# VH-VL binders against NAD kinase (nadK), part 33

Target 1, 268 residues: NAD kinase (nadK), of Syntrophomonas wolfei subsp. wolfei (q0aze0)
Amino acid sequence: MKIILVNNRFKENTEKKAQEIAGQLSALNVEVIIDNGLDEPYAGTVDFIMVLGGDGTMLRAARRYGQRAIPVLGVNMGTVGFLSNIEINELAEYLPLILREEYSLEARMMLEVAVFQQQSLLTRVFCLNELLLRSNSPRMLSFALEISGQKLEPYRGDGLIVSTTTGSTAYSLSAGGPIADPQLDAFIVTPVASHIINKRPLVVSPEREISLHLLEEREAIIGIDGQIKMDFGAENRVLIKRAPHPLLMVNLKAKPFFTSIDRSLQRQ
Short names: E, the ipSAE of ESMFold2; O, the ipSAE of OpenDDE; V2, 0.75 times the mean of E and O plus 0.25 times the DockQ between their complexes.

## First folded at step 4 (VH-VL)

Design t35 (from d36 with light chain H31Y; framework fv_ixekizumab; at its last look DockQ between E and O 0.62; V2 from the best seeds 0.00; counts 0 for: pae E 7.8 > 2)
Fold by ESMFold2, look of step 5:
Structure t35 (fold): chain C 268 residues (1-268), chain A 122 residues (1-122), chain B 112 residues (1-112)
Amino acid sequence: as target 1 above (268 residues)
Amino acid sequence: QVQLVQSGAEVKKPGSSVKVSCKASGGTFSSYAIHWVRQAPGQGLEWMGVIIPILGTADYNQRFKGRVTITADESTSTAYMELSSLRSEDTAVYYCARGHTYKYSSGYFDYWGQGTLVTVSS
Amino acid sequence: DIVMTQTPLSLSVTPGQPASISCRSSQSLLYSSGFNYLHWYLQKPGQSPQLLIYLGSNRASGVPDRFSGSGSGTDFTLKISRVEAEDVGVYYCMQALQTPLTFGQGTKLEIK
């Protein structure tokens, strides 16, 4: 068996623990590839991805590996969030099940985000939570939202969030969007500080294509999962679709979403 | 407890098609592979193909590709196998079976349906 | 396609005596994971197949201790240490290394 062990190199306890776990796994003839964020994503064949840390580390793993249809297990190392399944002190108990592939999977929709300059593709990224379009100056943005070719009335304000249902408890929530059941596939489109009174959050079919572009020259930024940012100007547009593959999250023990949301939000 | 319940026996004419259903209950459906295996009277087991419901993808034994289509409906926890252009040698019991993994291969079949007899005769 | 060959095709065994079934593959079933992707099934008369042994040597839940699997690579053996009346049926090996998944021809076990 070959696994990728994803950790956060800026958290000292996670790096030490990752090395300890890698040693334990190697003793069981498991080849371990450590991804601490410094190197390019491992391109070879792997059987499993283990994420040591909180939701932020899971977001990076999803962005790097989520389209490869590899099981991803969230292992909590102290900061409770929405995306971990087991605690680090339970890993030894569950390891036999992992090695025998005796677990279920839960699919989580991802976004495919393609950014263009004029007609040329600049980049394509995948994200688990959301794309944010926002102003990068004191001035508001004026921008167009199109859904499957239909142009909505122009937006004016600080920006817009296009979120998955998994991302509904992240930035979208802070901007006034609904909490959504992560078992649903949908886009949640949430305005940020809109000057247009009738611009409410939209819940949109995952089969739609969403397009954004600026209606005037302004400094703007596209943010991805709160972790990637890129400049966005009047020569750019972004297309957002459901990603070809969902993130395949490993379920080793039950984690009731609805009974946990108050506790998880209080700890943010 | 996980159970796979298949549709009932069918009698078909040569040249027609048959669609066999396999409904899963008592467990998870979409994250496990569903395989189809047939057994002609007095003969051994022959693997026909597999679907991975959570990915929506299928793979087929090339002996049947072009005549067999395997699909799944997650909302009803049901897999389907359709075999077209039937001939008398397609007379067999058709089984669905759950692989212990989400992959096309590397899995063992831990649960089997009861089988569906399809008889092709004029 | 990986060809699976079982021998013998038929066994007649006195109750309480051992039985042994061989399964050979046309290529190694030992993968880089360290597992042999070889599984054994029993089909009792009038029933669907049921899993006996997975990954070469692991007994499935509820399978009695008298069943054991061994071997690696291309040669595998299923052994029954003491055959009982309920063990009658047809035994199949199956490779799961690659698609198409393939079965051996089956070995019919009968009581003398």
Scores: ipSAE 0.026, ipTM 0.623, lowest interface PAE 7.8, mean pLDDT 88
Fold by ESMFold2-Fast, scan of step 4:
Structure t35 (fold): chain C 268 residues (1-268), chain A 122 residues (1-122), chain B 112 residues (1-112)
Amino acid sequence: as target 1 above (268 residues)
Amino acid sequence: QVQLVQSGAEVKKPGSSVKVSCKASGGTFSSYAIHWVRQAPGQGLEWMGVIIPILGTADYNQRFKGRVTITADESTSTAYMELSSLRSEDTAVYYCARGHTYKYSSGYFDYWGQGTLVTVSS
Amino acid sequence: DIVMTQTPLSLSVTPGQPASISCRSSQSLLYSSGFNYLHWYLQKPGQSPQLLIYLGSNRASGVPDRFSGSGSGTDFTLKISRVEAEDVGVYYCMQALQTPLTFGQGTKLEIK
């Protein structure tokens, strides 16, 4: 059995804990690859991915490995988040089940984001939460939104978020988007500080294609999961669609989404 | 708690097709692989194929070479096995079974359906 | 395809006596994970098969401890330390190392 341990080198003692866990797994005859985010993703075949850290580390793991149809387990090491399933102090208890593959899986849709310059593909990236288009200056953007070839009236404002249902509790929530059951597949399209008062969040089929481009020469940024930033100008176009494969998240214990989000919102 | 419930017995003519259903209740349907196994009267068990609902992919025993198709409808938690170009030797009880993993192989079958008798006669 | 061979094909046992069933595979079922992908099932008369032993030696939920599985690689054994009337049926081993998944021919256990 081959497992990737994903950690964040720059977080508290996570590198040391990853080495400790790698030693425990090696003692059980498991081959371990450590991914601390600094190098390219491991290119070989693996059986399981264990993410040590918070939601940010899981988002990185999803972008690097989410399209490979490999089970991914979130192990919380500090601040409680939505994407972890067990706590680090529970790992020893659940490790035998992981090794025997005795766990259920939950599919989480991902976005495929393709950025073009004129007709040339510049980059293709996958993400678990969202794409954010935002102004890189105090000036409002004017931009076009097309959904499966249907051209909407131009948007004016600070930007737009195209989110998965998993991402509904991230940036989309802060911008006024709805909370969505992550078991549903849908795009959530949420305006950021729109000047047009009646521009509301849209919930659309995951089979649709969403495209965005600027209508004026403005400085803008495309953000991916709050971790990757790319310049976006009037010569650029972004195409967003459902990624070919969902992220396969491991469930070792029940983690009820609705009570978790309700608790979080009451303390805001 | 977890149950697999199959459709009822069928009588078919040679050359026709049969489609057997397997409805899962309790637990998470899409998290697991659903395998199909048949048993001719008085004979042993023969693996036919598997569907992984969460990935939408299937794998088949090549012995059935283009005659078997396994599908899944996640909205109804139901898997289907269709066998075409039926012959008298296809007379058997057809079982669905849940593999404990989402993979094509590795899985042990922790839950089985009650079986569906398909009789092929002229 | 991996071929699974069971021995004996049938046996009759006096209640309270032990029974042993062997299963041999045409290639090793031991994977790099350290597990043998060999599982045992029991089919009681008129019923669907039920899981007895998984990954070579682990008892399934609800299976009494008089059932045990052993072996590694190509040779596996299912033992019943003290046979009871409810143990009557056909026992099958199955390899799950690779597709197609294959079963042994079955061993019929009867009470004398």
Scores: ipSAE 0.484, ipTM 0.798, lowest interface PAE 3.4, mean pLDDT 90
Fold by OpenDDE, look of step 5:
Structure t35 (fold): chain C 268 residues (1-268), chain A 122 residues (1-122), chain B 112 residues (1-112)
Amino acid sequence: as target 1 above (268 residues)
Amino acid sequence: QVQLVQSGAEVKKPGSSVKVSCKASGGTFSSYAIHWVRQAPGQGLEWMGVIIPILGTADYNQRFKGRVTITADESTSTAYMELSSLRSEDTAVYYCARGHTYKYSSGYFDYWGQGTLVTVSS
Amino acid sequence: DIVMTQTPLSLSVTPGQPASISCRSSQSLLYSSGFNYLHWYLQKPGQSPQLLIYLGSNRASGVPDRFSGSGSGTDFTLKISRVEAEDVGVYYCMQALQTPLTFGQGTKLEIK
C-alpha cells in the first residue's frame, strides 16, 4: 500500500504530525509520500490520500489529486470545516479499517475549469468548491453567462461564482447562494453583488456547460477555491464543466451534514 | 440490511444474449464494487467480472473473451451483466455479489444475490 | 491467473468432530499491508454462497466461533472445531489479490 499524506508546510503542527504518521505507517510496511505543497504533485500510483488539516488543505489535495480517482480522507487537526471526516485523535482507531480497505466512499462532483485566450487554452484546473469571476476594480463588471449555449441576459455586478454542491457552504454561501446537499450533483451559479436587486442563484444540471466572458474592456480576476488567482480580461473566456471524475471522499465516520450546518457555519 | 435482488430465470438459445439485473438496497450502492460470479450445475464458482459504479469502470475475466459486459445504473442502484454469444456451457446460475471495497480486487463478497439461472439450449 | 487448490475436495465428518480444509495459492496472497487477500465462503445446499472468513483469519458477522481461518502467503486453512449439521455445504476459498479473482475447486462437507 502507498499513501500520500497531504499537509500544509506553513502549519508546523501538520508537518510534524505528517512525519509522525509517516513513521507509523512505514512501520506497518506502508509506503508514504508527504505532500506539503512545496513540490509538484506526486505522479506515481497511490492507494490512498490522507489530508491532514482543514478545508483549505483538502481543496489543495483535491486540485492536485482529485482527477486520479484515489480515496481521500480528511483528518481534521483542530480546525472548523466541512471536509474532514475524522479527527486526528481518532486516526489510530480507524487506521486498521484503512489498511483493510473497509470504508465507504462518497463521490463529490468537481469542476473542470478551462480558461482560454481567444482559442488558446491557458489553463485547465479541477477544483472541489468554486470558480469565482470578480472585478479587479471598484467598478462593476459586465459579463455574459451562457449555459449549454443558452445566452442569458448580461450580468452586471462585482462578479459571479460557479460552485459545486460541496462548495455551497463556502464562498457561494457568503454571496447568498443556497446550501446544497453534498450528495447532489449540481452547479450553483451565485451572483456577487449583482446590479439587479435580488438576482437569484441558479441551480444547474451537472450535464450542462457554463461559459463566462466579459462584455467590456475591464480588468477582472479568476479565483479558484480561494487559492488560485489569475488575471481575466476581455480576450479571455472561461468554460466550466463537471469534472470527468468526482473526488472520492472516504467515509469512515458518519457525519450528519444537515444537523451540523449551524454549528459549522457559526464558527466561520 | 443490504439486499441484492436479481432478475428471474432465463432460457436462451445458443448464439443469443442474456442480460441479468441485480438491484441493491439497504446500503450505498456506489460505495462498493459489484461482482458477477457464475456456477455451472454441479460445478464450482467462476468469477466473471466487476464494476465500480461510482467510477463507472469495469474489469472482466478474459476467459470470456469479450462476451461479458457489466454496467451499472446508480440512479436505480442496479447492476447488469450481459453475456453474448451464449453456448450450452454457459448454462449456470449467475450471482451478483457486493465487494466490500471500491476496487476490482482486495475485497470480499459480504452480500450475494439469490442467483439467476440461465439455461442455454437449442 | 492465480490458481487456487483446495484439499480435500470432499469430507464426511461425524457431528461434534473437527474438520479442516486446506487452500493453496500459486502465488503469495500477502499484501504489503500485512493482510492476506484470501477469503472463505460457504454455500449451503440450495443457497447462495455466504462469507465465512475474510482476509485469512477474520470471521464474518454472524459466523460462529467454531470457524477459524489461518495461514499466510500461499497456504491457508479453514478449521471447524465442532462440525454441526448446519455446516453442510461446499466451502470455497477465493483470492482477491488480483483480477481475475479465482476460487478453489470447493470442498464438499457432509455429515456421517
Scores: ipSAE 0.138, ipTM 0.680, lowest interface PAE 3.2, mean pLDDT 92
ESMFold2 (binder alone), look of step 5: mean pLDDT 92; pTM 0.948

Design t36 (from d36 with heavy chain S105N; framework fv_ixekizumab)
Fold by ESMFold2-Fast, scan of step 4:
Structure t36 (fold): chain C 268 residues (1-268), chain A 122 residues (1-122), chain B 112 residues (1-112)
Amino acid sequence: as target 1 above (268 residues)
Amino acid sequence: QVQLVQSGAEVKKPGSSVKVSCKASGGTFSSYAIHWVRQAPGQGLEWMGVIIPILGTADYNQRFKGRVTITADESTSTAYMELSSLRSEDTAVYYCARGHTYKYNSGYFDYWGQGTLVTVSS
Amino acid sequence: DIVMTQTPLSLSVTPGQPASISCRSSQSLLHSSGFNYLHWYLQKPGQSPQLLIYLGSNRASGVPDRFSGSGSGTDFTLKISRVEAEDVGVYYCMQALQTPLTFGQGTKLEIK
């Protein structure tokens, strides 16, 4: 069995723990590849991906490996988050089940984001939470939103979020979007600080294609999962659709989504 | 509680096709593989194939390739097995069974449907 | 294809006595992970098969501890320490190391 351990190199305790776990797995005849985020993703085949850290580390793992249809387990390292399934101090207890492949999988939709410059594809990326289009200056944006060929009235404001249901509790929530059951497949389209009265979030079929472009030359950026930033200008167009493969998240124990989010919201 | 509920018994003529359904409840349908196994009267168990709904992938026993098609509808949590060009020796009880993990070649069948009797007679 | 051979094909046991069923594979079922991809099922009369033992020696949920599985590589054994009336049926071993998945021919257990 070959496992990738994904961790954050810049957190000393996390890297030390990753080495420790790699040693324990190697003692059980498991081949371990450590991905600390600095190099290109591991190109070989693997059986399982174990993510050591918080939601940010999981988002990076999902972008790097989510399209390979390999089981991904989130192991919490003492941070608050929604994407981990077990705590680090529980790993030894659950390890036999992991090695025997005795777990269920939960499919989480991902976004495929294609950015064009005129007619040329500039880049293609995948993400688990959301794409954020926003101003990179104090100026308001004017931009066009098209959903499956349907042109909406132009938007004026600070930006727009196109989110998965998994991302409904991330940036979209902060911008006034709904909380969605992550078992549902849908795009959530949430305006960011729109100055047009009664602009509402939209919940649309994941089979739809969403496109965005600027109507005026402005300093804008596209953000992916809050971790990747790309300049976005009037020459650019972005196309968003459901990624070919969902992220396959490992469930070793019940983690009730609704009670977890309810408790988090009460602390606001 | 996880249950697999299959469609009812069918009587078919040689040369026709049959499509058996298997509806899953009590659990995440797309997280598991759904296998199809048949049993001719008084005989043992024979594996026919599998669908992995989460990957949209099906695999078949070579013996049935060209005659069997296994599909899944995740929106209704239902898997289907269609067998064409029926012969009298296809008379059997057809079972669906859930693979514990999505990797069918390493899995075991933790839940089984009640079975569907398909009788092929002239 | 991996061929699975069970012995005996039938077995008649007085209640309370032990029973033993052997399963032999035509090639090793020991995976590089260290586990044997050999599973045991019971089919009671008129019922669907049910899982008894998975990965060689692990009892499935709800299976009494009088059932045990052992073996590695090509030779496996299912043991029932004290046979009870409810244990009547046909026992099958299955390999899941490679496709096509294959079953043994079955062992019929009857009560005297």
Scores: ipSAE 0.006, ipTM 0.471, lowest interface PAE 11.7, mean pLDDT 86

Design t38 (from d18 with heavy chain L55F, light chain Y35F; framework fv_ixekizumab)
Fold by ESMFold2-Fast, scan of step 4:
Structure t38 (fold): chain C 268 residues (1-268), chain A 122 residues (1-122), chain B 112 residues (1-112)
Amino acid sequence: as target 1 above (268 residues)
Amino acid sequence: QVQLVQSGAEVKKPGSSVKVSCKASGGTFSSYAIHWVRQAPGQGLEWMGVIIPIFGTADYNQRFKGRVTITADESTSTAYMELSSLRSEDTAVYYCARGHTWKYSSGYFDYWGQGTLVTVSS
Amino acid sequence: DIVMTQTPLSLSVTPGQPASISCRSSQSLLHSSGFNYLHWYLQKPGQSPQLLIYLGSNRASGVPDRFSGSGSGTDFTLKISRVEAEDVGVYYCMQALQTPLTFGQGTKLEIK
């Protein structure tokens, strides 16, 4: 059995804990690879991915490994979040079930984001929450949105979010998007400070293909899961579709989504 | 190779509307921007607006304040510019021109139509 | 809006002599991509405008080597090394950095 431990190098307590857990797993004859974000993703075959940290660490793990159809477990290290299943102090209790593969899996859709310069593919990335197009200056963007060959009237404003249902509680929520059941597969398209009054959030089929490009030269960026930022100019086009594979999230204990989000909203 | 052919001259009364067509041939219509530029007699060039047929989106010079509408029919490779509430000062030659890119800005006009004279008189 | 100013507004040149036309923009046309979004057009009498120079300094296809463009930011120059009779017309610079796209007033070139 080979397990990847994903942690955040810049949080000293998570690095120490990753080393402790790696030692514990090695003593149980499990091969451990530590991914602290400094190197390229591990290229070999693995059986399980354990993410030590908050939602941000899970987003990085999903981006790096989510398309490999490998079980991914979020282990909370003290940061409140939606993507972890167990707490770090519960790991010893659940470890035997992990090693015997006695758990259920929840599939979470992901986005495939392809960025082009003219017809040349510049990069292709996957993400769990969202793509954000935003202005990088005080000037509004003018941009085009196309959904499965249907060309919408142009957008004017600070930007646009294309989100998964998992991402509905992240930036899309802050921009006025709906809260969606993560069990649903859908894109949520949420405008950011639109100047056009009739631009409302859209909920569309995950079979749809979404494209975006700027209609004027502006300083803009695209953001992926709030972690990757890329310059985006009028020479660029982005194409968004459902990723080939969902992220397979490990469920070891029940965590009702609706009571969790309700509690978070009430604690403002 | 690439050719932009515009509709013929028009004589219109003040307050009416005119719709000028621009048919593209010999190249890819949808992948390029079609701009509209006018020139009053003896004067310089004035940009009116643009359409990106592949995205069905248009942008306008705000000077024309809701009087200009630019549309495109991809099936016939034809762009249209409609100017409403015509005034005598709208008398001009109206040109369509192809931007070499599918954007509102940045593009240079590599091909121009022959121009359409629109005369507004009572 | 970006204002484009051309000088001179007219010039008369003896055939074979050089000509120079200046174009100034009210703000920089140099984009973060490294390109200057400034293009030059020629309108011959009774004809549609035609592209001469794009992105500041690139000569369009079919344009004679006599034509060259230079400059960056706010100051641009179109030069004709040896003017010929066929070069008569009105020359326009255009900024394409942002909408609305704007043209200079035009420079009329006449042969002496």
Scores: ipSAE 0.000, ipTM 0.433, lowest interface PAE 15.1, mean pLDDT 87

Design t39 (from d36 with light chain Q98H L101Y; framework fv_ixekizumab)
Fold by ESMFold2-Fast, scan of step 4:
Structure t39 (fold): chain C 268 residues (1-268), chain A 122 residues (1-122), chain B 112 residues (1-112)
Amino acid sequence: as target 1 above (268 residues)
Amino acid sequence: QVQLVQSGAEVKKPGSSVKVSCKASGGTFSSYAIHWVRQAPGQGLEWMGVIIPILGTADYNQRFKGRVTITADESTSTAYMELSSLRSEDTAVYYCARGHTYKYSSGYFDYWGQGTLVTVSS
Amino acid sequence: DIVMTQTPLSLSVTPGQPASISCRSSQSLLHSSGFNYLHWYLQKPGQSPQLLIYLGSNRASGVPDRFSGSGSGTDFTLKISRVEAEDVGVYYCMQALHTPYTFGQGTKLEIK
């Protein structure tokens, strides 16, 4: 059995734990590849991905490996999060089940984001939470939103978020978007500080294609899962679709989404 | 909480086909594999194949290759097993059973449907 | 195909006495993960099979501790330490190491 351990080397505690766990797994005849974020993703085939860290580390793992249809387990390092299934102090208890492949999987949709310069593809990335279009200056944006060929009236404001249901509790929530059951497949389109008083979040089919472009030259950026940042100008266009494969998240322990989010909202 | 509910008994003529359904409830349908196992009267268990909806893949026992097709409809949380060119020896109780959804699954079946009797007679 | 052979094919036991069922595979069921892909099921009269033991020795949820599984490679044993009336039925071993998954012939357990 071959396992990738994904961690964040800039978190000293997480790097130490990754090495310790790798040693334990190797002693059990498991081949371990450590991905601390510095190198390219491991190109070979693997049986399982274990993510050691918070939601940010899981988002990176999802972008690197989410399209490979490999089970991914989030192991939290002590900070509350929505994408981890077990805590680090529970890993020893659950490790035998992981090695015996005794767990269920939950599919979480991902976004495919394609950025164009005029007619040329600049980049294509996948993400678990969202794409954020925002102004990079005090000036509001004027931009066009098209959903499956349907052109909406121009948007004027600070930006727009296109989110998965998993991402509904991330930036979309902060911008006034709805909380969505992550087991549902949908895009959530949430305006950021719209100048038009009645622009509402939209919940649309995951089969739709969403496109965005600026209607006038502005300093803007697109952000992906809060981790990738790209300049975005009037010559650029972005296309957002459902990714070909969902992220396969491992469930070893019941995690009650609605009670978890309810408690989180009361603490905000 | 998890239940697999199968369609009712069927009587079929030799040479026809039968399509048995298995509706899953009490869990995320796409998170599991659905296997099909049959049992002729007074005989043992025989594995027919599996559908893994989340991976879009199906695998079959070669003994049934060309005669069996297993499909799934995620919108209704229902798996189907269709067996064609029926013979009298295909008379059996057909079970659906839940397993894991990925390659290298442990292959044990934690929940079983109630079974569907298919009788092949003139 | 991997052939699974169970012995005995039937046994009768007085309540409270132990029972033992053997299962042999035509090739090793030990996977590189370190586990044996051998599972045990019980089919009570008129009912669907139910899982008893998975991966050689692990009791399924809700299964009484009087049931135990042991063995490795090609030879496996299911033991019932104290047979009760509710244990009547046909016991099957199954290998899930390679497709097609294959079952033993079954062992019928009856109460005297």
Scores: ipSAE 0.000, ipTM 0.413, lowest interface PAE 14.1, mean pLDDT 85

Design t4 (from d36 with light chain S32N; framework fv_ixekizumab)
Fold by ESMFold2-Fast, scan of step 4:
Structure t4 (fold): chain C 268 residues (1-268), chain A 122 residues (1-122), chain B 112 residues (1-112)
Amino acid sequence: as target 1 above (268 residues)
Amino acid sequence: QVQLVQSGAEVKKPGSSVKVSCKASGGTFSSYAIHWVRQAPGQGLEWMGVIIPILGTADYNQRFKGRVTITADESTSTAYMELSSLRSEDTAVYYCARGHTYKYSSGYFDYWGQGTLVTVSS
Amino acid sequence: DIVMTQTPLSLSVTPGQPASISCRSSQSLLHNSGFNYLHWYLQKPGQSPQLLIYLGSNRASGVPDRFSGSGSGTDFTLKISRVEAEDVGVYYCMQALQTPLTFGQGTKLEIK
């Protein structure tokens, strides 16, 4: 068996813990690859991915490996989050189940984001939470939103979020979007400080294609999962679709989504 | 509380097709592989194929490839096995069974359906 | 295809006596993970098969301690330390190392 350990080398004690776990797995005849974010994603065949850290580390792992149909387990290292299934102090208890493949899987939809400059593809990236289009200056954006070829009335405001259901509790929530059951597949389209009265979040079929482009030259950015940032101008167009494969998240321990989100919202 | 409940017995003529259903309850249907195994009267067990609902992929025993189609409907937690061009030697009890993994191989069958008798006679 | 061969094909046992069933595979079932992908099932008369032993030697939930599995690679054994009337049925080994999954021909256990 070959396992990737994904960690954040900049977090205190995470690298040391990754090395300890790699040693334990090696003693059980498991080959371990450590991904601390410095190098390109491991290109070889892998049986399982273990993410050591918080939600940010899981989002990175999902972008790097989420399209490969490999089980991904989130192991919390002490920060509050929604994408981890077990705590680090529970790993020894669950390790035999992992090695025997005795766990259930939960499919989480991902976005496929393609950014074009005129007719040329600049980049294609996958993400678990959302794409954010936002003004990078005090001036509001004027932009066009098309859903499966249907051109909506122009948007004016600070931006727009296109989110998965998993991302419903991230940036989309802050912008006034709904909380969505991550078990269902849907795009959530949430305006950011729209100047148009009564522009509302939209919940649309994951089979839809969403296209965005600027109607006026502005300084704007595209953000992916709050971790990747790229410039976006009037010559650019972004196309958003459901990714070909969902992220396969490992479920070793029942984690009630609604009670977890309810507790989190009370703290805000 | 995990149960696999199969559709009722069928009597079919040679050359026809049969579609057997297997409804899962109590567990997370899409997280597991659903296998189909048959048993002719007085004979042993024969593996026919598997569907992995979460991946939307299936694999078949070459002996049945071209005649067997296995599908799944995640919204109803139901797997289906359709066998075409029926012959008298296809008379058997057909079982669905859950593999403990989402993979085509490696899995042991922790839950079995009650079986569906399919009789092929003229 | 991997061929699975069981011996004996039938076995008659006096209650309280031990029983032993052999299963041989045409190639090694030992995976590089260290596990043998060999599982044992029991089919009682008129019932669906039920899981007895998985990964060579692990007893399934609810299976009495009198059942044990052993072996590695190509040779596997299922043992019943003291046969009881409820143990009557047909025992099957199955390899899950690769598709197509294949079963042994079955061993019928009867009480004398």
Scores: ipSAE 0.362, ipTM 0.740, lowest interface PAE 4.1, mean pLDDT 89

